# Ledger of designs, part 1: VH-VL binders against q9c8e6r131to284

Every score and structure here is a prediction.

Target 1, 154 residues: q9c8e6r131to284
Amino acid sequence: LVRIGMQKLSCLLSVEVVAAQNLPASMNGLRLGVCVRKKETKDGAVQTMPCRVSQGSADFEETLFIKCHVYYSPANGKGSPAKFEARPFLFYLFAVDAKELEFGRHVVDLSELIQESVEKMNYEGARVRQWDMNWGLSGKAKGGELALKLGFQI
Below, numbering starts at 1 at the first letter of every chain, in headers, positions and changes, except where a header shows other numbers; antibody chains aren't numbered by Kabat.
F, E and O stand for the ipSAE by ESMFold2-Fast, ESMFold2 and OpenDDE, each averaged over both directions (binder to target, target to binder). V2 = 0.75 x the mean of E and O + 0.25 x the DockQ between their complexes.
[cut] marks letters that were taken out.

## First folded at step 2 (VH-VL; framework fv_vedolizumab)

Design v1
Fold by ESMFold2-Fast, scan of step 2:
Structure v1 (fold): chain C 154 residues (1-154), chain A 121 residues (1-121), chain B 112 residues (1-112)
Amino acid sequence: as target 1 above (154 residues)
Amino acid sequence: QVQLVQSGAEVKKPGASVKVSCKGSGYTFTSYYMHWVRQAPGQRLEWIGEINPSGGSTNYAQKFQGRVTLTVDISASTAYMELSSLRSEDTAVYYCARDYYDSSGEYFDYWGQGTLVTVSS
Amino acid sequence: DVVMTQSPLSLPVTPGEPASISCRSSQSLLHSNGYNYLDWYLQKPGQSPQLLIYLGSNRASGVPDRFSGSGSGTDFTLKISRVEAEDVGVYYCMQALQTPYTFGQGTKVEIK
């Protein structure tokens, strides 16, 4: 009953992991990574190469790619717009050598980005293709931020 | 101290809806997913679904799709599970549970005390 | 869905003796990251479940060292080296590899 009458779009999610920055001095020297995965499954998770914290920053500058399907009910001629099924992705920072440390979790629903892109095209005549994200970190990284640039293509 | 406190027992007739609450305290509510799990008398634990309080995104087990709605009230640090079209088979203790995650995995580190929902004619 | 099967369903134990509970999954819970996404929970009579072991073998905070988890892939074991009266309850394994999260049918540990 979940996908009855729905069609699928092949999508490529791109995640440019810029940096974890403004980190406490206690985190200097730790090797950090960023993981991105579909919320509903650990299969196909991707991670950055480890990056060591120096002077309050870990500058990853690495782009991750995840291929996925987004399901939708197409627009009908009687005024119902296209409806996209939620497609959440989980993002988190981790310490390679201190796995007990937790820095918060962030979820981005790809279906919401697709919907926003469609709405911007209808309203402003220009499609939004890149989202700059800055998330506050928690735990031992409290006061720091994770900077990412998200994009997708169909 | 982290605590999850649920609303009290409910008795409902078949076809009715029930809404159970789960109030979190002692942590940043929006930083952890909330799961809902039920247990019918003498039966195994059964996962119902999850909600991200930060984004409001939900994921439901297929068995409950179309009947369950998970929501949150961030200002009150409270999660809600609403189950509609109740049947006698829905008689169970319903739990909320906080999702702990790290780089390696997910597990439920704190659980509410449970809410007994009885469906009878 | 991933099917979780526990054995035995009932386990009467004499205090001070060891206990062993098995959990089998219908598919491998070993992820490419090297972790087994298998957790163990204890539900004491009249109480909510509580976390004992996560990711196959890691004891949760406050859990006594008499509890240990082992196994990989599809076959997992929870061991209690010397069962105490406070260990009575129903033990559940849960896979956290993919949604829907699924539980075994439970193993009831009770004192003889």
Scores: ipSAE 0.006, ipTM 0.564, lowest interface PAE 11.0, mean pLDDT 85

Design v2
Fold by ESMFold2-Fast, scan of step 2:
Structure v2 (fold): chain C 154 residues (1-154), chain A 121 residues (1-121), chain B 112 residues (1-112)
Amino acid sequence: as target 1 above (154 residues)
Amino acid sequence: QVQLVQSGAEVKKPGASVKVSCKGSGYTFTSYYMHWVRQAPGQRLEWIGEINPSGGSTNYAQKFQGRVTLTVDISASTAYMELSSLRSEDTAVYYCARGEFWSGYDAFDIWGQGTLVTVSS
Amino acid sequence: DVVMTQSPLSLPVTPGEPASISCRSSQSLLHSNGYNYLDWYLQKPGQSPQLLIYLGSNRASGVPDRFSGSGSGTDFTLKISRVEAEDVGVYYCMQALQTPYTFGQGTKVEIK
């Protein structure tokens, strides 16, 4: 891959995994985990400690940290915004006790979140940007949702 | 079963616009990019562009920049490709395809059935 | 744009015999992460393309083990160990290293 004129931004992605909630009664007693990985490889995946479903929820309340690099072409003059190379991360819920179960998968491209936020952070000062995420689950967990908060530091 | 189902064939005059839909089912719509590829009769496949349903970001081949607009309706799990200022050389079968992500670059693992767009005077 | 060139463009094969298709790129498709961003697709007559091989050598789900991909950098090969009637169609290589994604001309495989 040729990256002529591109710069490298070092980031620390924080993933505050809040809860998997509103789960069907059939899920009670299962131990769940949440996995976050770079889409291109299973190496370097991070995951929460297992959390048992009780009364329709698994309250993880755990923060995961992922160190990553994002490549970008700086803004040219005042008219053209900075352009970032895609940096997708895959998020998914899994069951420790039933590894064959699938509950849905979500891709978050950090380059999309960072692009506008870097410019706004520079304008507003050195603040950590945060996004609340709430995704509907599928399969055996249909009707439930996964709640987490994304943040990054540059 | 994972499927992409596209809208039906269209016949348009030069200068018109066409909007093709692609409905996904059997998977989490926001977890995969959606790509658009066309194939003129007897010719090779040609990539048009991509959209990330989760953020709405788009990337278009330079040849189509300014004429193509890719959008999604997340609640309906449907992607759209609108191509304007149609020319006779735009006559082709248009495909949507789901991207299985690898380091920001996709392999197209599921394809729609194709939509024939005919542009004639 | 990256130019993709396939050979041969037409390949008649006797059922049960092997087939081999070559794909060359105008620049290296080997990324610093170690992956070759080269995919293979099959388009059967009257059908949509289907993914056979991704990232140079990985078989897509449901693809029979008679299909294999190999190569690195600018030279890639798709091999079918024993061609069957259902393997008839046009085979395309595609580079996914950079946009726009580009395809080869296609190789038409047909049964004798």
Scores: ipSAE 0.000, ipTM 0.497, lowest interface PAE 15.5, mean pLDDT 83

Design v3
Fold by ESMFold2-Fast, scan of step 2:
Structure v3 (fold): chain C 154 residues (1-154), chain A 122 residues (1-122), chain B 112 residues (1-112)
Amino acid sequence: as target 1 above (154 residues)
Amino acid sequence: QVQLVQSGAEVKKPGASVKVSCKGSGYTFTSYYMHWVRQAPGQRLEWIGEINPSGGSTNYAQKFQGRVTLTVDISASTAYMELSSLRSEDTAVYYCARDTYSYGDLEPFDYWGQGTLVTVSS
Amino acid sequence: DVVMTQSPLSLPVTPGEPASISCRSSQSLLHSNGYNYLDWYLQKPGQSPQLLIYLGSNRASGVPDRFSGSGSGTDFTLKISRVEAEDVGVYYCMQALQTPYTFGQGTKVEIK
């Protein structure tokens, strides 16, 4: 994409990975990780440390950070609001001992989160809004869910 | 909601090229690999290749290497298969199919296009 | 390439009776992750193929429970417990363990 006339925001996406929980008994003993990356590239992807499933739960309690840029067209003063270019991130659970198994994926567009907090971004030191996410898992983990908290900082 | 809609039937002469399109809707286009499969009249299904729309990386069956080119137009949510140096044995229905193996659901080729008949005749 | 062989290639069935289709691969489709990368597709007359069974034995969404898949390694079976008129078509097994993905020759199920 050509970004002529757009401004750039330097952002830090924070992902507090709480737990994969209510997992089927068949998953007990597996080592799981959570991966977060920009949807369009694996460059800069981050992963949690492996966490073993015990009694239907893998309690990660780990926060991941990804640095990125979001591009936008500022408000023009004629009633046109600021417009942000999409910045999607891919989230997925994986098994360390069985990398080809898939448990579901989720895409979150960071530009949509920023739109909800755009006014706070005009002030230095403003605390970002946090979004609680709880996503149903699929495949061998069907019936379980992945709990995370998303945030960002400028 | 999820649909793959392909371009219409083509009639080509030997030696020509054909370009078939497959437009995805109702899902995030870049989250799923797109595969191409063909079927000659009365014959089995035959895998041609795959493309990852997110990065444009491709993998082709050796039989088609050098003749097939898979591309995508992300802004249009459309995948393309171009097959060159057409022969009579390329007469077939060509299908696109969405692959979920790389992105969470384990139901591979869960959605297919309606098919595009390509006829190669002199 | 992995060679997929189906039998029978033609299967006339009386409505309400069971049907069984075999699929054999030239090499094991069992991955170290415990899954058999063998899928079954149905192509009804004049239609695109549709997924029936994935990873050996898992029924795809919306597929009736009269369909079941079994087997491991190189020998796989698709069973229909009670064939209905809507089940007519050509059934294909496909290995997805490695590219190029390869299909069997197809088994045509038709009503007697």
Scores: ipSAE 0.000, ipTM 0.487, lowest interface PAE 15.2, mean pLDDT 83

Design v4
Fold by ESMFold2-Fast, scan of step 2:
Structure v4 (fold): chain C 154 residues (1-154), chain A 122 residues (1-122), chain B 112 residues (1-112)
Amino acid sequence: as target 1 above (154 residues)
Amino acid sequence: QVQLVQSGAEVKKPGASVKVSCKGSGYTFTSYYMHWVRQAPGQRLEWIGEINPSGGSTNYAQKFQGRVTLTVDISASTAYMELSSLRSEDTAVYYCARELYDYVWGSDFDYWGQGTLVTVSS
Amino acid sequence: DVVMTQSPLSLPVTPGEPASISCRSSQSLLHSNGYNYLDWYLQKPGQSPQLLIYLGSNRASGVPDRFSGSGSGTDFTLKISRVEAEDVGVYYCMQALQTPYTFGQGTKVEIK
């Protein structure tokens, strides 16, 4: 019943995991991975191949793909724009050999990105939208950053 | 079909070294970490260490640090465990095991070799 | 190191009856991502160990659905809904949260 009157938009989320960079020397030798999953469920998670930290960097250079649906209420005749149901994704870095280590967690709501950009995409004639993202890490990786390129296509 | 085939049983004297092989087939050898685990008679399984065939990087349990050396021969799809300065307490069945490496989280051991009995006696 | 403790150590079971094995860890295996880094392995007589359950509750490929894993944090259970003759052997839990990976003492399941 929560989707009464809503439409469905099929979407492919792409996450180009570039690197974890500027890591402290104490991180050298750890095997790192990056995980992406829907925030509301632990099923359907995708992750990069493990990459060992060398010289303060783990260079993943891997793209992850997630198929999903975003639900929305279409624009009305009063000039109100379409309203999208939240579709949050959880992103986090993890150490394969030391999973007790926490480096921070980042949430990206795909529906917010679509809602804010759909008119710009149509105006510019584009069917694909991309964002360069760079998140500061915490815990043992404090001072380092996770570099990603996030995109979606409809 | 994935298979890990290990070398045959060894009998060694205290102070000697032993080198056990583990040949992988039916998969891309460099795409999976290889682990080594031993089991002394009547005792629990004990993790020795791991190796990444794609770079040769290793990680060893502290108990074996300085005595164990893990290596790989990529062209032969074979991993090796060499244990030196053998003691009678090293008498055990030694297993190689492949790390399950896909989009499922874990350092789980999905395929195991048949085991190699190493007996250390005077 | 993380210490893993199993109970019972010996479990005689009548064929067709259920079996339950407990595993406790000296520290939590629950990651903040919601996953429990706990595996279950079966070692049949004269054979190498084989993976049954990973991440606490997920069956490995080819494992019958009569096997299930449950629990969280420090307290885990492996259940066999209807024990069959081919299920005899020693069952081990293993923590995969951190190296060195460590195993329980093993639980020997036998047909009575």
Scores: ipSAE 0.012, ipTM 0.581, lowest interface PAE 8.7, mean pLDDT 85

Design v5
Fold by ESMFold2-Fast, scan of step 2:
Formats: structure tokens, C-alpha cells, sequence
Structure v5 (fold): chain C 154 residues (1-154), chain A 124 residues (1-124), chain B 112 residues (1-112)
């Protein structure tokens, strides 16, 4: 809410949606999608195209991109490192043909990924790192998992 | 259960502004985009614009840019379309229609629930 | 703007017979993801439009299986295998590939 004295980073979050796999046989034939959005708003949400479940798997193989800003307080000479304001993103699997079904929600805070990977707080020579994610699903998809690869560019 | 209910017919003079309301019920208002579409007598449907109630972002057809303003009142689950500098050519039935943002694709807007329409007549 | 053109504009049909409506776009509606961004709406007399078909060929919830959509790129067809009295009205195609979303002129289906 209060961002006085903070700096702003323009970031591009990349989400390579690999597959929803090891799904129960009852899921075969459903068209699935994966949604990624800022946790606090649906504004700017992105989704994969539908992918039909076949033999317990929906192989999306699609990369999604979201532009965002992350706010931070720069490092100081008193030994305090740069501090980032939380930037949580919500990820979830959905069924195009059965929108009432829920398979679980997963939150990833982009600020934690940035803090982990960034050596310097600047726009020069930005680096990209990739994180493999494999999340267990719930509800009708319990026993299955969602495989993603996350990255960002500053 | 799911309904969009629009305000009643309006008669305006050229140069005036009109504000049409569209009240949603039976669903989570902020989970769906709201579109505005008009139909002049005997003419085709014409898309005006859309608004995301969660955040208030808008997108307007260029033909209406500068004359149309789409807004929402989340607490009242009501969307508004205000059209200014009215001309006789603006005489039409104006519809609101929702699109499922969470259950559809970000660039795939199809309108599954429509309001009953509001007739706006512009005459001197 | 993408121009949508329907034919015929008037289609009198005997009940129980099939009906076919054509829709053409001024540019391809086929996205690189493999989907055609074309939707079909029906406006029954005195009513608001209602969704019939989305993304070229998918029937909307509650739409009878006698309705089918087909086509790709710039040429699309809506077919009704056996027209019933409740199917009378004006049918519109709409492209949803790019803003502003645009509709065809409408095809009025009526009983002979």
C-alpha cells in the first residue's frame, strides 16, 4: 500500500506450462487450462489454450508471460540487503467444461524468486533463472500433479 | 439465477449524455468481464467496449473512444455505460453481456449471459 | 476492423428440414494456437442475443446437438440438422480474434 522511498523494477514473469499428469481416469476427456494471475486481482490474468486429458495427461507445452512491477528498498552501507515488497501470483488448473471444479490453488511470490537470484538491483545485464515446479492437485484431480517451469526477466 | 438487469428506456436530445446501468445477480460480479453491445433499429450488433470489474481496466472500440466511459460499482454489482455527445445515429438498444474471465481465455471473449436491453432514443 | 459477411440474409425453412448459414471474414480468424475465433449467436424475436457456438465448433451450455459449427480461416458454416419452430430468429456470427469484435449482418431464419 505505502511505497514512499521504494524503487520499482519492471519484470516479465514467464510460466512454461508443461503438463497436468497422473490424472485419475475420471478426468479423461475433460478440457483443461492453467491460469496465472496476480493474487489480489484478475486484471491481467493469462491462461493456456484448452488441452484435452488423454490417458491421464494434458500436455500443454505452452509458455505464458505476465508483465508486472516489483517494489523494493535498495541495499545500504550499514549491512542491510535490498528488501522486496511481496508480489504473489496465483496459479491454478481449471476445467473449461466444468468451471465449478477446483483442483487446488498455488501461490508463488515473485519477490522471493527475485531476491534469490538477483546480485544487483538494476536493469543492466538482467539475468534469467528457471525454477522447475511440480505441484500436487486436489479435488477430482487428487493424485495428479501440475508441472511448470518459472522464470523472470528484469 | 444468474441475471443481468438493465435500467429503463431513455429519451435524450442531441448533444446530451446518457448513463445506462446493468445490475448483475446470482454470480460473483468481479469474476466476469462486462461487455456493452448496441443494435440500431434493423441493424447488426455492434461492440462498444468491455470492463474488468476487478480493477476497472477498460477497452473501447475506437469508434466510441472519447465518447464512452465504462465504470462499475462493485458493492452494488452494477456496471455503467455513459455515452456523451449523443447523435441521432446513437438511437439503439444497448445491451450489457458478461464473459467468464476465469473460465475462458484472456483473448477469447464470448458472451454467455445478456441483459434485457435498454432502448436509447435520440431525437430533437 | 475485421469485416464479417453472412449469407443468406433471409432463410425460410420448412420445419424438420436442414438449414445452413455461411459466414466469411475479411481476414483469417485462425490463431497460431490452432483455434478459430468465431462465435455464433441467436437472437429470437423480442429477446436478447444468446450464445450458440464458440471457438468455431463448441456448443454453448444448453444448446441442442442439432446445432453445429464448422469451418476454418475465413469461411465458416452454422448448420441446423432439423429446424424446429423454436429456432426462428436472427443468427449472427462474431469474430473474437481482435478488437473491436465485429458481427455479421445477421441471417433471419423463419418458417415457410
Amino acid sequence: as target 1 above (154 residues)
Amino acid sequence: QVQLVQSGAEVKKPGASVKVSCKGSGYTFTSYYMHWVRQAPGQRLEWIGEINPSGGSTNYAQKFQGRVTLTVDISASTAYMELSSLRSEDTAVYYCARSDYEGSYTYDYYMDVWGQGTLVTVSS
Amino acid sequence: DVVMTQSPLSLPVTPGEPASISCRSSQSLLHSNGYNYLDWYLQKPGQSPQLLIYLGSNRASGVPDRFSGSGSGTDFTLKISRVEAEDVGVYYCMQALQTPYTFGQGTKVEIK
Scores: ipSAE 0.005, ipTM 0.495, lowest interface PAE 11.1, mean pLDDT 84

Design ved_a
Fold by ESMFold2-Fast, scan of step 2:
Structure ved_a (fold): chain C 154 residues (1-154), chain A 121 residues (1-121), chain B 112 residues (1-112)
Amino acid sequence: as target 1 above (154 residues)
Amino acid sequence: QVQLVQSGAEVKKPGASVKVSCKGSGYTFTSYYMHWVRQAPGQRLEWIGEINPSGGSTNYNQKFKGRVTLTVDISASTAYMELSSLRSEDTAVYYCARESYYDILTGMDVWGQGTLVTVSS
Amino acid sequence: DVVMTQSPLSLPVTPGEPASISCRSSQSLLHSNGYNYLSWYLQKPGQSPQLLIYLGSNRASGVPDRFSGSGSGTDFTLKISRVEAEDVGVYYCMQALQTPYTFGQGTKVEIK
């Protein structure tokens, strides 16, 4: 749906999936994947190729790309700053051969990353385009971590 | 232990609306999409739509053209399907079914018992 | 909409013999992520459908080893290595690549 009065930014979200690491020995041999999707819908979900856990880690080393749009109300001449509509993405680790296992879920709002990037460029003159994310896993993978790097371009 | 329990059979006249409930138990309600599927007597299964309980977002089969509304009551772990402007062709058993969001489209692994909706003059 | 076509529509089987059901889609169900968005369901008489296979070839929890799914793209097969009396019912394939998700016509498996 098009929002009346709002502008649209075409964005490419990049997700460099590094590894699921420090996993318990009970996880060895499982094939894992990482899924990224818009929080509101399963349409357009993207996931890594399956990677087997060996010696406590699954080293994906794969980059996922998701095309999306972020809507915003531009700054007005009356002193109101630009307002971005929330654009949350859901990230989760899954086991290909053991669907009952749950490892937790993480939500990142792309609009917050865009806002931060704009603010950093404005006052520091520097570009902010990459974010290192390390998330603690739960369930059978408790004590392990999911490591990835987020970036976006407009 | 995981169970979906639906409301009882309904008999409606053409032009009326019906609201079917589906109560989940034994699992975290917000971790699973809820699908609605119907089956007319002797016919194939037909997908109606889905709702994400965590955010309330919905996707509908366009065949129902704004006649269907899916909602959830998170505190009661209950999903609802409302179908309006009923026709005799809407006579069917209506099912709710859950699907995990942890695995990419792992399929609908738990189904309600079904609710028969009969539309007749 | 993606059209799902099953064959045969009626399959009488002698107990202990194998059974095979085909499912064809009007467009490829193979996504760029490498997965086939095809699942199989069994509806026993008077019961709700139950999941057998998801993502083309993965057996659902509690589903016996005698069931297997195979295929890719537009052609898929569900095989039962040795049919048992409890396997009687209507089998449906379903695509979940794009909305609206669509089912085949169903294949009724009966004991001879």
Scores: ipSAE 0.000, ipTM 0.494, lowest interface PAE 15.3, mean pLDDT 83

Design ved_c
Fold by ESMFold2-Fast, scan of step 2:
Structure ved_c (fold): chain C 154 residues (1-154), chain A 123 residues (1-123), chain B 112 residues (1-112)
Amino acid sequence: as target 1 above (154 residues)
Amino acid sequence: QVQLVQSGAEVKKPGASVKVSCKGSGYTFTSYYMHWVRQAPGQRLEWIGEINPSGGSTNYAQKFQGRVTLTVDISASTAYMELSSLRSEDTAVYYCARDLSEGWELPDAFDIWGQGTLVTVSS
Amino acid sequence: DVVMTQSPLSLPVTPGEPASISCRSSQSLLHSNGYNYLDWYLQKPGQSPQLLIYLGSNRASGVPDRFSGSGSGTDFTLKISRVEAEDVGVYYCMQALQTPYTFGQGTKVEIK
């Protein structure tokens, strides 16, 4: 990968991990965590402190911060919008006490969120810096969902 | 019900280029990296490269740098591998494979594989 | 590049007997997160490879309990507790710690 002609944008990604909820009764008592990492690099993964499932919910209420760089080609003088190099992040729920359990994984491309934010500034006159995410869980947690909020500072 | 279906066998002359397609179905195409792997007759599996369908970013093995180009057509849920300046040693079965494994960890494992495309390079 | 070496290359097995395949990496596959980024694949005759084991020891969906992966760092083992006729094929280990991802040379398991 060559980044000739591209500019670098320093970002702070915030991941507010709200809760894993509507979990089956069989999940009660398990300690869960949520992990976020860059797809391209296995270094720099961040994760929440363990949170025990009680009455079908694990209420993390913790914010994770990830510093990263996003590369982009600036807007064309002819009116073409800025183009951002993909910056995918992987999200997953895990059980501290039962690492063999699986609950699914989700990919979020930060570059797409940044591009959407820039486009909204151009046409709506507003800056959007937060996205609510709710994902259905699988495996032993099927029927439950993971709730979190993504945001970033440039 | 997740499937990857590849294009049919190709016969090419040395110096030509080949473009193999891989159509995904049963999942959100843009959410998963696509890998390309080849296997020459009687030889080990060899990783060629990966592409993020969402942004089109690619990463290639050094051996193929300058000869391989990975692309996607999001509207068609199809990935493409184009290999140029073909030599007889490029004769192999070429596979596409999705970078998704069952599990809560993110292991860069190849969960779903296409059926393979035989590319024969001969004069 | 990380070099992956398997042994044996050929493994004839009597049905119902155990089988063991070794895989060695030229550098540690143990990440600071505590996981070994080593996968195992099976390629049955005339078929595409299929995932058996990921992260050293986790069985993929639909993989029978008779398959198990173990090891850490540079030395890994795939064990089949009781080999069945359907288990014939070539087994490959692959490191997924860093690109380019690299495979072992393969171990052909055949029924005696």
Scores: ipSAE 0.000, ipTM 0.504, lowest interface PAE 13.6, mean pLDDT 83

